# Ledger of designs, part 6: VHH binders against F-box/LRR-repeat protein At2g29910

Target 1, 352 residues: F-box/LRR-repeat protein At2g29910, of Arabidopsis thaliana (Mouse-ear cress) (q1pey8)
Amino acid sequence: MGSRDLISSLPDEILGKVLSLLPTKRAASTAVLSKRWNNLPALVDKLDINDAIGGPGGFPEFIDKTLALLTNSTTIKRTSLNNEFQYGESQVNTWIRSFLERGCLQLYLNAQSLYTIDTEFFTSNTLVELTITGGFSPDGLLPPGGVFFPKLKTLSLVLMTFVDSDMYELFISGCPLLEEFLLRNDEIEIPPVWNALVSSPSIKRLTIVHHFPNYREAHDGCWFRTPNLVYLDYSSYVPDWYEVDLGSLVEARLDLRSWERLRDEKAGGYGDCDSVYDDEEYPDDPILGDVTNLVTGLSNIKTLHLSPDSLEVFYFCCKSMPVFHNLLTLSFESAKKEAGQCCHFSSISLLT

## First folded at step 6 (VHH; framework vhh_8emy_2)

Design s50 (from y13 with E102F)
Fold by ESMFold2-Fast, scan of step 6:
Structure s50 (fold): chain B 352 residues (1-352), chain A 125 residues (1-125)
Amino acid sequence: as target 1 above (352 residues)
Amino acid sequence: QVQLQESGGGLVQPGSSLRLSCAASGFTFDDYAMHWVRQAPGKGPEWVSSISGRGGWTNYATSVKGRFSISRDNPSKTLYLQMNSLRPEDSAVYYCAKGSLFEWIRHFQSGYDYRGQGTQVTVSS
């Protein structure tokens, strides 16, 4: 019962700090209790909106009322929108637009339901960090002014789809100061139309997860045109070839998987079906992936982390191994993210 | 609207050489790996050789390694297969394939003809 007296005695600067630590619904409720506290929303530097707090029936009204408590001059440094329930698409786009118009520096979007994002989303003069995950996806149409995030340093695209493979490259080209990029294309039924290309002069940290075991046909090659890249975390089934510019690379984590033979995966017959494929039809296996150019591009690294599956890929899918003259740390990690083994070397020929 | 047109086949004697060509259209040629696949009468398709989009790597079936050479000319959008020391066992219809060998083989086995007409190579005495 005495907790309100303690809160009301704090300076406004400290009250604003305390409110920034609370979920937005509780922070807004606190402001309503006093006219003095009605001025506190102007000091809140983050907005964390999650429908798990309010339930589905009150969530739109809660957001609308919360935004109405903020002045047009109020800068919200961090906005997080996490939706577990289905809402009107126009309403959700109105909220996103409001966050961006208020000078948001960090934006996190997550939903369990599918939403098409308005083209206004692709332009912000203030945004430094952007994460789009779950159910949010753009309609793929270019905005009239193009993609423009001049201050963006960190971009994460999780399960996000475009209508055209070129849109990924065009999106990245609109982010001239981008330093960290995460792309995750897994755990969905139909793979996105991605051209397996990452091209950027500014990216220093890259995480790529592309994991579609039944869609070998989606990519024949992979391009890393990232000359200033320092750290690579790459998890994928191996394509037919790689083209890489990784001259600045210091550290890599690889979780690579080879494709099984076509007759083992897509033969279609079960039981004693030796007649489905004649061994004379496939005496030599087709190329099931080639990491030679990727591994050669890694020859100057100091730290290499390998999954168990990556060792198999290095053995079967690499035509020639470079000598890793600068390799100081080689670690082996479990597939379940358990503690791995670690080794230190002054010079090494890996798998030769 | 991908189109692949093979040419350069013919009837030759054992030990002879032939150069096959594949003219490509309807896609950005230098962005895709290209392959040669052959099919002899009464047999299934056999992979012969592959080349990356920029020509930086090549691979060959063990049966043709050291005798055949795959190359490409990206400005003219043409794939080549130089066949030396030809043997009767090399007699087949030769097809070029774009991108995924798995997609090509899958479509071939399902009766969906994704490929061109091919070019016939006959090696006989």
Scores: ipSAE 0.000, ipTM 0.114, lowest interface PAE 18.2, mean pLDDT 69

Design s51 (from y13 with E102K)
Fold by ESMFold2-Fast, scan of step 6:
Structure s51 (fold): chain B 352 residues (1-352), chain A 125 residues (1-125)
Amino acid sequence: as target 1 above (352 residues)
Amino acid sequence: QVQLQESGGGLVQPGSSLRLSCAASGFTFDDYAMHWVRQAPGKGPEWVSSISGRGGWTNYATSVKGRFSISRDNPSKTLYLQMNSLRPEDSAVYYCAKGSLKEWIRHFQSGYDYRGQGTQVTVSS
């Protein structure tokens, strides 16, 4: 019922400071407030900017004014920008630059509209946690010097589209202290380009969701070169091969699916030649993919969570099953679809 | 008019189980990630677990991984935390928290804009 003021979306500690900086009437009060800016706190814990609560009216002007009223020496520790409505791309990039220049430690970017993000933002000496959602895409190639986030510990890339599939690897290579990585590329019609490669000596927790049930092709291969990985959550259609280095892995959750393709029929031919498939030797809908190397790479695991589809993949797409000599917990999950738009998984655990 | 109401806490023996519930109102529940945060006496808040708006994604603090399970029932607008194998160190006030962002996301550090009043969990012999 009616739009609430955008001002109401700001945290109390920031709202109080912003309001104290705004002159309400007299010129003398404006002069006093100018002097008072010298007494602003050196650190603001959180700035949460969300137009969904207040609507789009005056939002760009409000944000521009809010950032201008904060001193350049004021550090904003956590910054969240969520845009439900579309704004000028250059203006949005100016906001992001302002956040980074103030030395933020945690940055969350989410938008319903598509924005080109300036690749110069892919360098920060302060950032510890970064989340970028599908509303933001790089403005072409990564910086000439590459990505550089020397303090980054946590990275989440949700529906983010790079120009080239190799850019995911180049991004990760710029994060030498990265411990947690989430890549999510599901729930959209056109899959983003991804080379199915994760290579990092530092990652300890990895989540990959690359799931497009209507996509016509699987990846040719998939690479996990993560020797210090402790936890893996992996949801994808199975490629033709895997190459893995998962020597430290303790726990995995797998939601693996195989591509079902009808065997080729001769367009006008009758089934009277040796090239016709024998249904007893070949499946009617051949399941593509091979997880043998992935499953072998998991042989030292202590805890394994499997979706129902993963069991089918293990049966049809694994040429030789290893012995899981360290396995303590095996959990089976069941998918439950809600209201035709959402699925959730319930786990059942069995101690081994 | 965002409202979050936690329940299900209590005094239990070590090794016991509890299920916490959080009833939500005043916003479109399935559009927001939800979190559980706890605070023990004399300590700062500790993030416990997160779940995406559609329930397809979950994450847990290392201290509770394998013992706690987060879930949600979007039709009833309720968030749950199933706590198994409880330890004295789990004693805290548990808070339900609404994610600050409309879109689904896993967020390790607490990125919430509203927190409920909390429910006390005490694990003691």
Scores: ipSAE 0.000, ipTM 0.112, lowest interface PAE 17.3, mean pLDDT 69

Design s52 (from y13 with I105L F108L)
Fold by ESMFold2-Fast, scan of step 6:
Structure s52 (fold): chain B 352 residues (1-352), chain A 125 residues (1-125)
Amino acid sequence: as target 1 above (352 residues)
Amino acid sequence: QVQLQESGGGLVQPGSSLRLSCAASGFTFDDYAMHWVRQAPGKGPEWVSSISGRGGWTNYATSVKGRFSISRDNPSKTLYLQMNSLRPEDSAVYYCAKGSLEEWLRHLQSGYDYRGQGTQVTVSS
């Protein structure tokens, strides 16, 4: 009941432009509520929850009361939750459950602090797009039936942590129609236990960012088992080994970083990565990484974009350079030019 | 003007070692990758080895891997090639070449000669 008066007291601009819940200090008349109630189905189509607007202490109460006010037939198509404050995990999980039960098609989760997600939410017959950013993580074992998102087309995991490396593969295997996957593991204090494996028959677009300059063990190998992949955007320090199945690949953008930069910066006293090599473990014959299998797997590509560091990696970390018989566009970025230098080749041998 | 001066070649017996040097001037040596290329009479040029501008990255032709070692001394602007377990088929004029990796990729298409005068290595019994 009180939630109806609180809704009625919200400014029309808030109700008309953004579906957000603001703290109010006054009750509104029931006559005004009647008019605003008629507009509630239009507002609930997209639910955007931002805790910076509501403030702590009042905001959760308004969300709970608003959800209780909606009918069981009300469908919430898009939900965004940006939590910059530490609300109770059980309350946040209750909201996520409510969104999924109402047939949510797109779910965007962002938090400034680590939140545990109930693993039962990794099953939805309606979800088409899922983005988890900024600290949401499962608490352990996957649901008894496994992960199941039969309609999911787009998945983005940004700085997300699992308790076991197998959970990444199990998550992807639960998404049989997945077409676009983004994984970003970049500059956190401890690298996630990701085994650098992407295995999917359905993925067509893949973006991977994996940079841990102080953890060479986080870059020991990489597997792309994605035979229907069309576009690859890959940024990483080079591992010692690649195993790839990229038979459908048309275009790649590569930002591959050599361990030489870390060694050079350590020797010169410049850069953020000096601690990767210590003086007592510096080898006489350094192992710098190997991209031979990745580059060989790219031999049928039509468009290749290389960062300056990737160009050096191709030259120094590749034991045998293939002929790129289908290559139409090869793009290089100059270190001091904003526009990349573009060279057109019908076939190319980079090292003879 | 860019100047590259190779030295250290000679006549040696199979199984011997030689160290080649290349003295560079006229450019910022540590900004450029450096390469060793060889050419035997009647053959085209063959790439032997490369080293990055700061010396952290090296690469070798399969025919010399495990026998040759490339290095550089940036303060003295000198490139080196240590050649061990020399074979008759290593007999050639050895040239050093400068280039950025971007320029080197262009050279595969352009045919420009960025080498010095060379140093002769002859491996014969």
Scores: ipSAE 0.000, ipTM 0.218, lowest interface PAE 16.5, mean pLDDT 69

Design s53 (from y13 with I105F)
Fold by ESMFold2-Fast, scan of step 6:
Structure s53 (fold): chain B 352 residues (1-352), chain A 125 residues (1-125)
Amino acid sequence: as target 1 above (352 residues)
Amino acid sequence: QVQLQESGGGLVQPGSSLRLSCAASGFTFDDYAMHWVRQAPGKGPEWVSSISGRGGWTNYATSVKGRFSISRDNPSKTLYLQMNSLRPEDSAVYYCAKGSLEEWFRHFQSGYDYRGQGTQVTVSS
């Protein structure tokens, strides 16, 4: 007989914390176990919705019922929406609107199907963290007042494309307190129309993944206008030039690829379907990329992590190597995840 | 089994020219970047120059830029270093290296099995 619900024996404060660690579906289902549990949805400070686990079934009805159980006194701190199945676009936007109206502090949007997100959601006085991944795309136009996230500290845009290259810059400019930015453009079929510009006085941590091996035109140039940036994690094919303001940079991780190996793979006969275009894209010039300005911008760093491909880029795509007078740690990543080599230098690099 | 054999060094006067050669075997030569590294008496190894596998890209240490030219002949599996306007400070044993310079420096200090004997260059009056 000792098999009673042990969770029900916990104090309400602890029970509320336990329920905030569960997906909303499990938290709501516990409310039917006892009268004590009927009040627990009102104590949930996290709303986490994922249709992948339970199948589609009555998922829209479940969301609507769950939101109805949350009273005006319910504090929602975190909302996660992960849709494995296609639902009505209007209904999905209604759910997002409900989350934001309830003062959501952290919003995570992930979907396996395509949805248009209303641009009115790009104004929130409460959001501190926003992540948009897989399937969500904006309505194409910024709201009349522009993007406005006055409290946003963390922004992650994964596989998200705007209709205009200026939209990325306008989005960032609407986030005056933004400290951490992640942009990933590597798992989509066609490169976004991104002008490779990151301009922000507030960003301290930046992660950029922009990787299109068959589209050299997607890697024309790159601008990092981030004077207060402390940490950079950058993965890309090398463009023809860089313009950087990285005066506060302390640590960088670089995963850079040259165009020579990719050109050789195409020359191997794996289907050069547009030889005239590819010849213009890969001119018979000695250098098809230049990291000189980026590497010069890194001259004051204390910690540098390099992928194996980045070493090749440093040797072949850098016209003038600076002296790394503040470099304390130089770390090399192994191509096979074998133990990485870590070298400590106080005044010089092996590349000088 | 990777083998690298350097040659072409010697005793020359300041302002003279030398051409170093490195004969490679045991690997697909045109698939790998190649490098020249030198070690002066009582000093650690110093990178001199690099060339990509296809020869499309070259790079040089600031101390040798404009004076040295790296090249390769992939059919004969040979790497070259043309050294012009030689200075006393260029006096060193010159080694050729395959692939990753990071791997080469790591193995050089730990006793790299595939390292050649190098070729001695002495520039003196």
Scores: ipSAE 0.000, ipTM 0.202, lowest interface PAE 14.7, mean pLDDT 70

Design s54 (from y13 with I105Y)
Fold by ESMFold2-Fast, scan of step 6:
Structure s54 (fold): chain B 352 residues (1-352), chain A 125 residues (1-125)
Amino acid sequence: as target 1 above (352 residues)
Amino acid sequence: QVQLQESGGGLVQPGSSLRLSCAASGFTFDDYAMHWVRQAPGKGPEWVSSISGRGGWTNYATSVKGRFSISRDNPSKTLYLQMNSLRPEDSAVYYCAKGSLEEWYRHFQSGYDYRGQGTQVTVSS
């Protein structure tokens, strides 16, 4: 920033825009330069709160004083709360309540420490975008009226732990206008109690990442009941079965992994079995998972992106390959040039 | 306090390679996805690549796919970006970013948590 005189000389219209572009601590410090902040526009475009700037000391007081610069009727379009340090849950929940009461349209919550979020926050008549990342978890208690986000269009749940498996369904059912949903569970931690069900008439873009290589039981089955879904980005170990309704799907990116490959990787450190003279030890029952119903559900797609692992899954875990009458683009993600052989085979298979 | 320190940039000729590093501290490194973001002079920030906390999933911007490779060493809390076949359009300040919201970074939303001071990469003949 320039000198204090430069900021103080700006017209209120420009000053309001400058404050909306600065991290909240700098915006609050700017207020010291002028008594004009009390004449700033009621609408603030962005409030970005990050405790790394000043450390934990004084941060709660800083937040409280910053919010006091705004009237209770001031609408904050976008709010980001990013906590590196542990604060009182009641205090953090008070800040979130303040954001929601000011008609927040976009809310991003991220924490390094564990917080139980107040169940009353699972209802908002103003939120259009909500992101909750690691550290924030519901206490397993549902709000009396259920989850209710009538205007929410984008929901992202990243590394978030739920106590109850039905909570994911309750979030979605409470979001009648939800168009974009992201669920990411790719930590080595114990898998969340997620029943692998996504059911929504409104979702158009879906991103699912669910990787728990040590927990096959976390990948028993998968349901996509999303008839208006246009784009799917899906990363997981293949389950034993799929049930899908993907009739509107146009584009998909798949990063699917076979349990057979994982088994071989875990056992592979103890020598190569290059030649098999007796294969009675190897069961011929399919322990690889089954993507047949998923692949069949993709038969009307126009664009398909496959990771190298997904090519192997299509080859070994699909009992019947559909004809892709509408396929215009088939893309293979490869980190090595040696993978050209696999791409050639899969291209022929998918077109025939 | 979360801190990210990028290094490894420099001035190189087109077609050259560079390996960027990002030393992380102040958080449980292997619990978070990490990202590389770049910003060229006069341009907004552009997402380059992402890697999951355990390294099992990676993604790349179309402009760098096949040329760049993201990796991480969780024991040393270090993120890497191997840049091959560098082009003049790759010239930018490269930042590493901590965050668990990979989709937001991929679509270049303002969801990234922290980035360091960055490391300058200049590709010119």
Scores: ipSAE 0.000, ipTM 0.123, lowest interface PAE 20.1, mean pLDDT 69

Design s55 (from y13 with R106A H107R)
Fold by ESMFold2-Fast, scan of step 6:
Structure s55 (fold): chain B 352 residues (1-352), chain A 125 residues (1-125)
Amino acid sequence: as target 1 above (352 residues)
Amino acid sequence: QVQLQESGGGLVQPGSSLRLSCAASGFTFDDYAMHWVRQAPGKGPEWVSSISGRGGWTNYATSVKGRFSISRDNPSKTLYLQMNSLRPEDSAVYYCAKGSLEEWIARFQSGYDYRGQGTQVTVSS
């Protein structure tokens, strides 16, 4: 008895925790059920906006109403905007500005269609984590004052392109406390303008996926200038050269692919005997790609995870193998990129 | 079940040529990179050359580059090593190896599980 309006009877502190666990549409609906609830959104730690639940017809009005309910000194720690439908760029940029102005600590932006984002958003005194996915691109060059994310610890850029390759370096230079960086440049789409350079004194964990099988020019070289890097997860086709500073590296996962498979795949529907094609067309070609500097840069590693394709790259694209004096764990991944048969080696087994 | 049978070694004078063969059985030969590895008395195994499963890619140790040529005949499941301008330092037992991570790390070990009997090459004046 008296459970008729149970939610409204909970203490505000508990209601704030409950609201932070609900999708934003449901949380906003809850807030309007009672006059007591006008200030409850002020206690919400998470704002999760997904147009899959509302469709495009009412979604902009829903966002505007939700943001209006989160006025005053509302603390929003985590904001997620997931757009499956196309909206006006000015409208989307207005929503992002509203999130940042409210002191958001974590921002996740995902869209299935291309949006131009305002480069003024590349400044925030509060952001700790930023993820941008779904084809977002900046509105021209970076702001004249530069990028400024003094508290940013985690950055993920998925299918995002800048107008100029220098913008990647300028973006990272604006993140002096950056510890985790994920860059994904994979698909059959045209490759981004990226010089394959990651330069940072602060990054400790790096994930790079750069996979354009039809564009060898997109894999000309790679620079890892990350002296404090502890963990590397790297997937790509082997470039012509590497320049690395990986002196602190403890663990790596490598998924490196040779250009021999690309030659076979590039032929596609040509001929029934790929072996004869390879033997006749490419028997005396020089080795395309060189991982010698990368592998040498890994010589002090303790844990190494290798895809099956990485083995071919080590055989054909490495001019000299270093001695891995510190290697304790060598593991092999299945074709599905799952941990496969694990081989444990003692120091004596590797050196004798 | 995996079987590798090396042949073609012998005693030759410096500057001579030899062609080594490796007959493979018990696996799908075309799906694997193949390698030549040599072991001289009192030394660990030294990688000599590699060839991709389809034969499109080859690689060589610096010590043999320009003198040795690796090739394969997938229909006959046979790997070859053509050795030209042989030197006394090329004297070793030559083994063919199937493309496995255990064999890849053979450079750091004095032996591996999937090696055949080998074929002895002696280059002596």
Scores: ipSAE 0.000, ipTM 0.239, lowest interface PAE 13.7, mean pLDDT 70

Design s57 (from y13 with R106K H107W)
Fold by ESMFold2-Fast, scan of step 6:
Structure s57 (fold): chain B 352 residues (1-352), chain A 125 residues (1-125)
Amino acid sequence: as target 1 above (352 residues)
Amino acid sequence: QVQLQESGGGLVQPGSSLRLSCAASGFTFDDYAMHWVRQAPGKGPEWVSSISGRGGWTNYATSVKGRFSISRDNPSKTLYLQMNSLRPEDSAVYYCAKGSLEEWIKWFQSGYDYRGQGTQVTVSS
């Protein structure tokens, strides 16, 4: 017989896994075609919704019909929502609520348009992984009970802004088992009011990208209060100071940038010359920015990866260089996506 | 290719001043950070001072801070080190180094094999 009859011969649990590999539109269509297929939504582990393929016409109807094919008791382990087109805010919030009410373990939200999300969604007894990307932002302050994600292990906030700088800290405080945190702010036109504070007893892996070359005030200081952190990937323009507790840190990747004009602008380009790289306001023989406390906090590290710009920062923004007694691997990234140069040492002292 | 020529060293008394120069050629001078590094007899190389490509930022080793001043003249492609209140422990061969990532790695790995001949500074009575 045909290939469809071969698929129909598979056990329901395997068939459910196969359907989880298909885009949600195909999985939903399959479920409608027979009595056996109508029971398959109960076995689907993943719901992946993307309006880029189907276009804006019918996307809300498609989601509503897809959710109607799933019973209220159907557990969906993984949910992904990708919106390229603008929809009603209440409609999008209704979809998110439906995902969370079904006991979702992993939630990925991405939008090309700006949406406010209900802060009541910052409470889930089931979420293990949460990614919010694109234009999502909370509607007002965090809920009166705060954020509550008791099982959350992985959190990624990409281009997401809060109305108050302390809300980032309050969000993390609601995640007592959080092991991995990613914060990326490099493609936002206006910098968030993030106070550059990461404080957590549980985080083991931290990725921070914070790049606003036209906003000096967005890089005023930085706090890493993460005593159990094992891996740090940090990319930013250098602030005036650091305060760090990185006692467990084993490996770091640093992409640190100075306040000198970009090569393109030094070549006669035009930009906001007065805010970040106006050297007329700087004193003679300045050390602009200070990474001394960050570098001292890295003294027990075993593996260090440096971008090309980071070495320049080490020359000018570090008052005293420690001896790296435990350093085994020092890796330098090339300006091209070619293999970086890698050096191995039993101990090393930079700028000594 | 890349050429760095140091000059201005000599024999001086403690408390004296010297101005070292480094003439650079073979690269776009104002696109690169420049460094002064010294090596005393029987000791490993020691970083002394750095200056950014445009001269906006400088840094100094703790042992020389407040006594030495690094500067550059980009039109003439020359790096300078003004050394004041010289001490016997400042006696060393002083080397000029280009600050590209590749040169810094080679500097670190090769003990300054990819630099100029240096200029000898001796502080003695």
Scores: ipSAE 0.000, ipTM 0.264, lowest interface PAE 15.0, mean pLDDT 70

Design s58 (from y13 with R106Y)
Fold by ESMFold2-Fast, scan of step 6:
Structure s58 (fold): chain B 352 residues (1-352), chain A 125 residues (1-125)
Amino acid sequence: as target 1 above (352 residues)
Amino acid sequence: QVQLQESGGGLVQPGSSLRLSCAASGFTFDDYAMHWVRQAPGKGPEWVSSISGRGGWTNYATSVKGRFSISRDNPSKTLYLQMNSLRPEDSAVYYCAKGSLEEWIYHFQSGYDYRGQGTQVTVSS
């Protein structure tokens, strides 16, 4: 026991809790801290900041004192900022700036309240993982010189809304080593202006969720220009077309959905006259969406997971089915309403 | 347990119309494509028509296109087939079927899982 620093062996959750209990003292008075607390900068491998632990009254003071106890040369490896209560946007942006200036490697930003995030933060020479939720929405243009994350490997954008559709592409372009990308756009009132383009030579794992059943125009087309993609998890309403470069794809999980509006349009459709007239052509048939190019892009796949909705899409919206010569595993998920929207995957080996 | 119950068949003259119904239970009806399949005496099953879970998409066999219309009422969990200008060659037992994985792989011409007794349609002069 005497030869060990007990505090440095604590799990991150307990360490964060210990830091939250620090006495109300100015960080500038670090000279009066015990030798144990003088080593605090060396103990900070991860900061996990969650206001649900202390409520709103203690949260700003806790963060300000914690950051002040660290020297400007202290590297913060991991930081999670999860805000349940609303604080001043200027103060929150000051905290984020401090994390980035200290060479943060992993940054997780989640909020229940809305904050305008400074787009100047979209540049870091050290960041390897970044997650931003819709509580941290950008306002205005991307930073001068564009996005710059030369070491970023993992990016997650959840309910994030940019001002312009081009900003998504410019963001990805600033991440030359990006291997994992998650984009989630659902359960918000107005769809983001996303052009449905993912273009990257480096992405190996892609997760896309884009669901706006009342906005057909948000699902006009889709482009996957990801030649090194190995895994695709894709959930959306069927667009009118796909253009895909998925030559390296090994595994896909698909949840593709039909349009309820198309059913309503068809219900108002033509009724046959009692006649023997030859009417074999239906020029007024609505555009039903088309997955042919997506499905063709999957022809070399080894593992395919389909929702029940995806089976219907493949049946009705695929004009020519490829032969899946390399398919080893075909599985389906149950879309039953057990405990809400819980889905479970089942695996069936169909091919030898 | 999945249950499908067909009705509306009968004996009619050539050129007549019939409307078939299928009452579904034991699954979330609006989550699945539904199909009509018929089987004439001494013949294998023949796919007739399909409709998507939300009703937006329909397909028809070439032999019935322009004469038959498939529809569904999801609140009542009922599938319909409106058959117009009936011909003697339309005589068969008609079954409704729920979608399956085999249907996607083999397209719509094989692998239907139908559970009902069917409804007999006889078209004769």
Scores: ipSAE 0.000, ipTM 0.178, lowest interface PAE 18.7, mean pLDDT 69

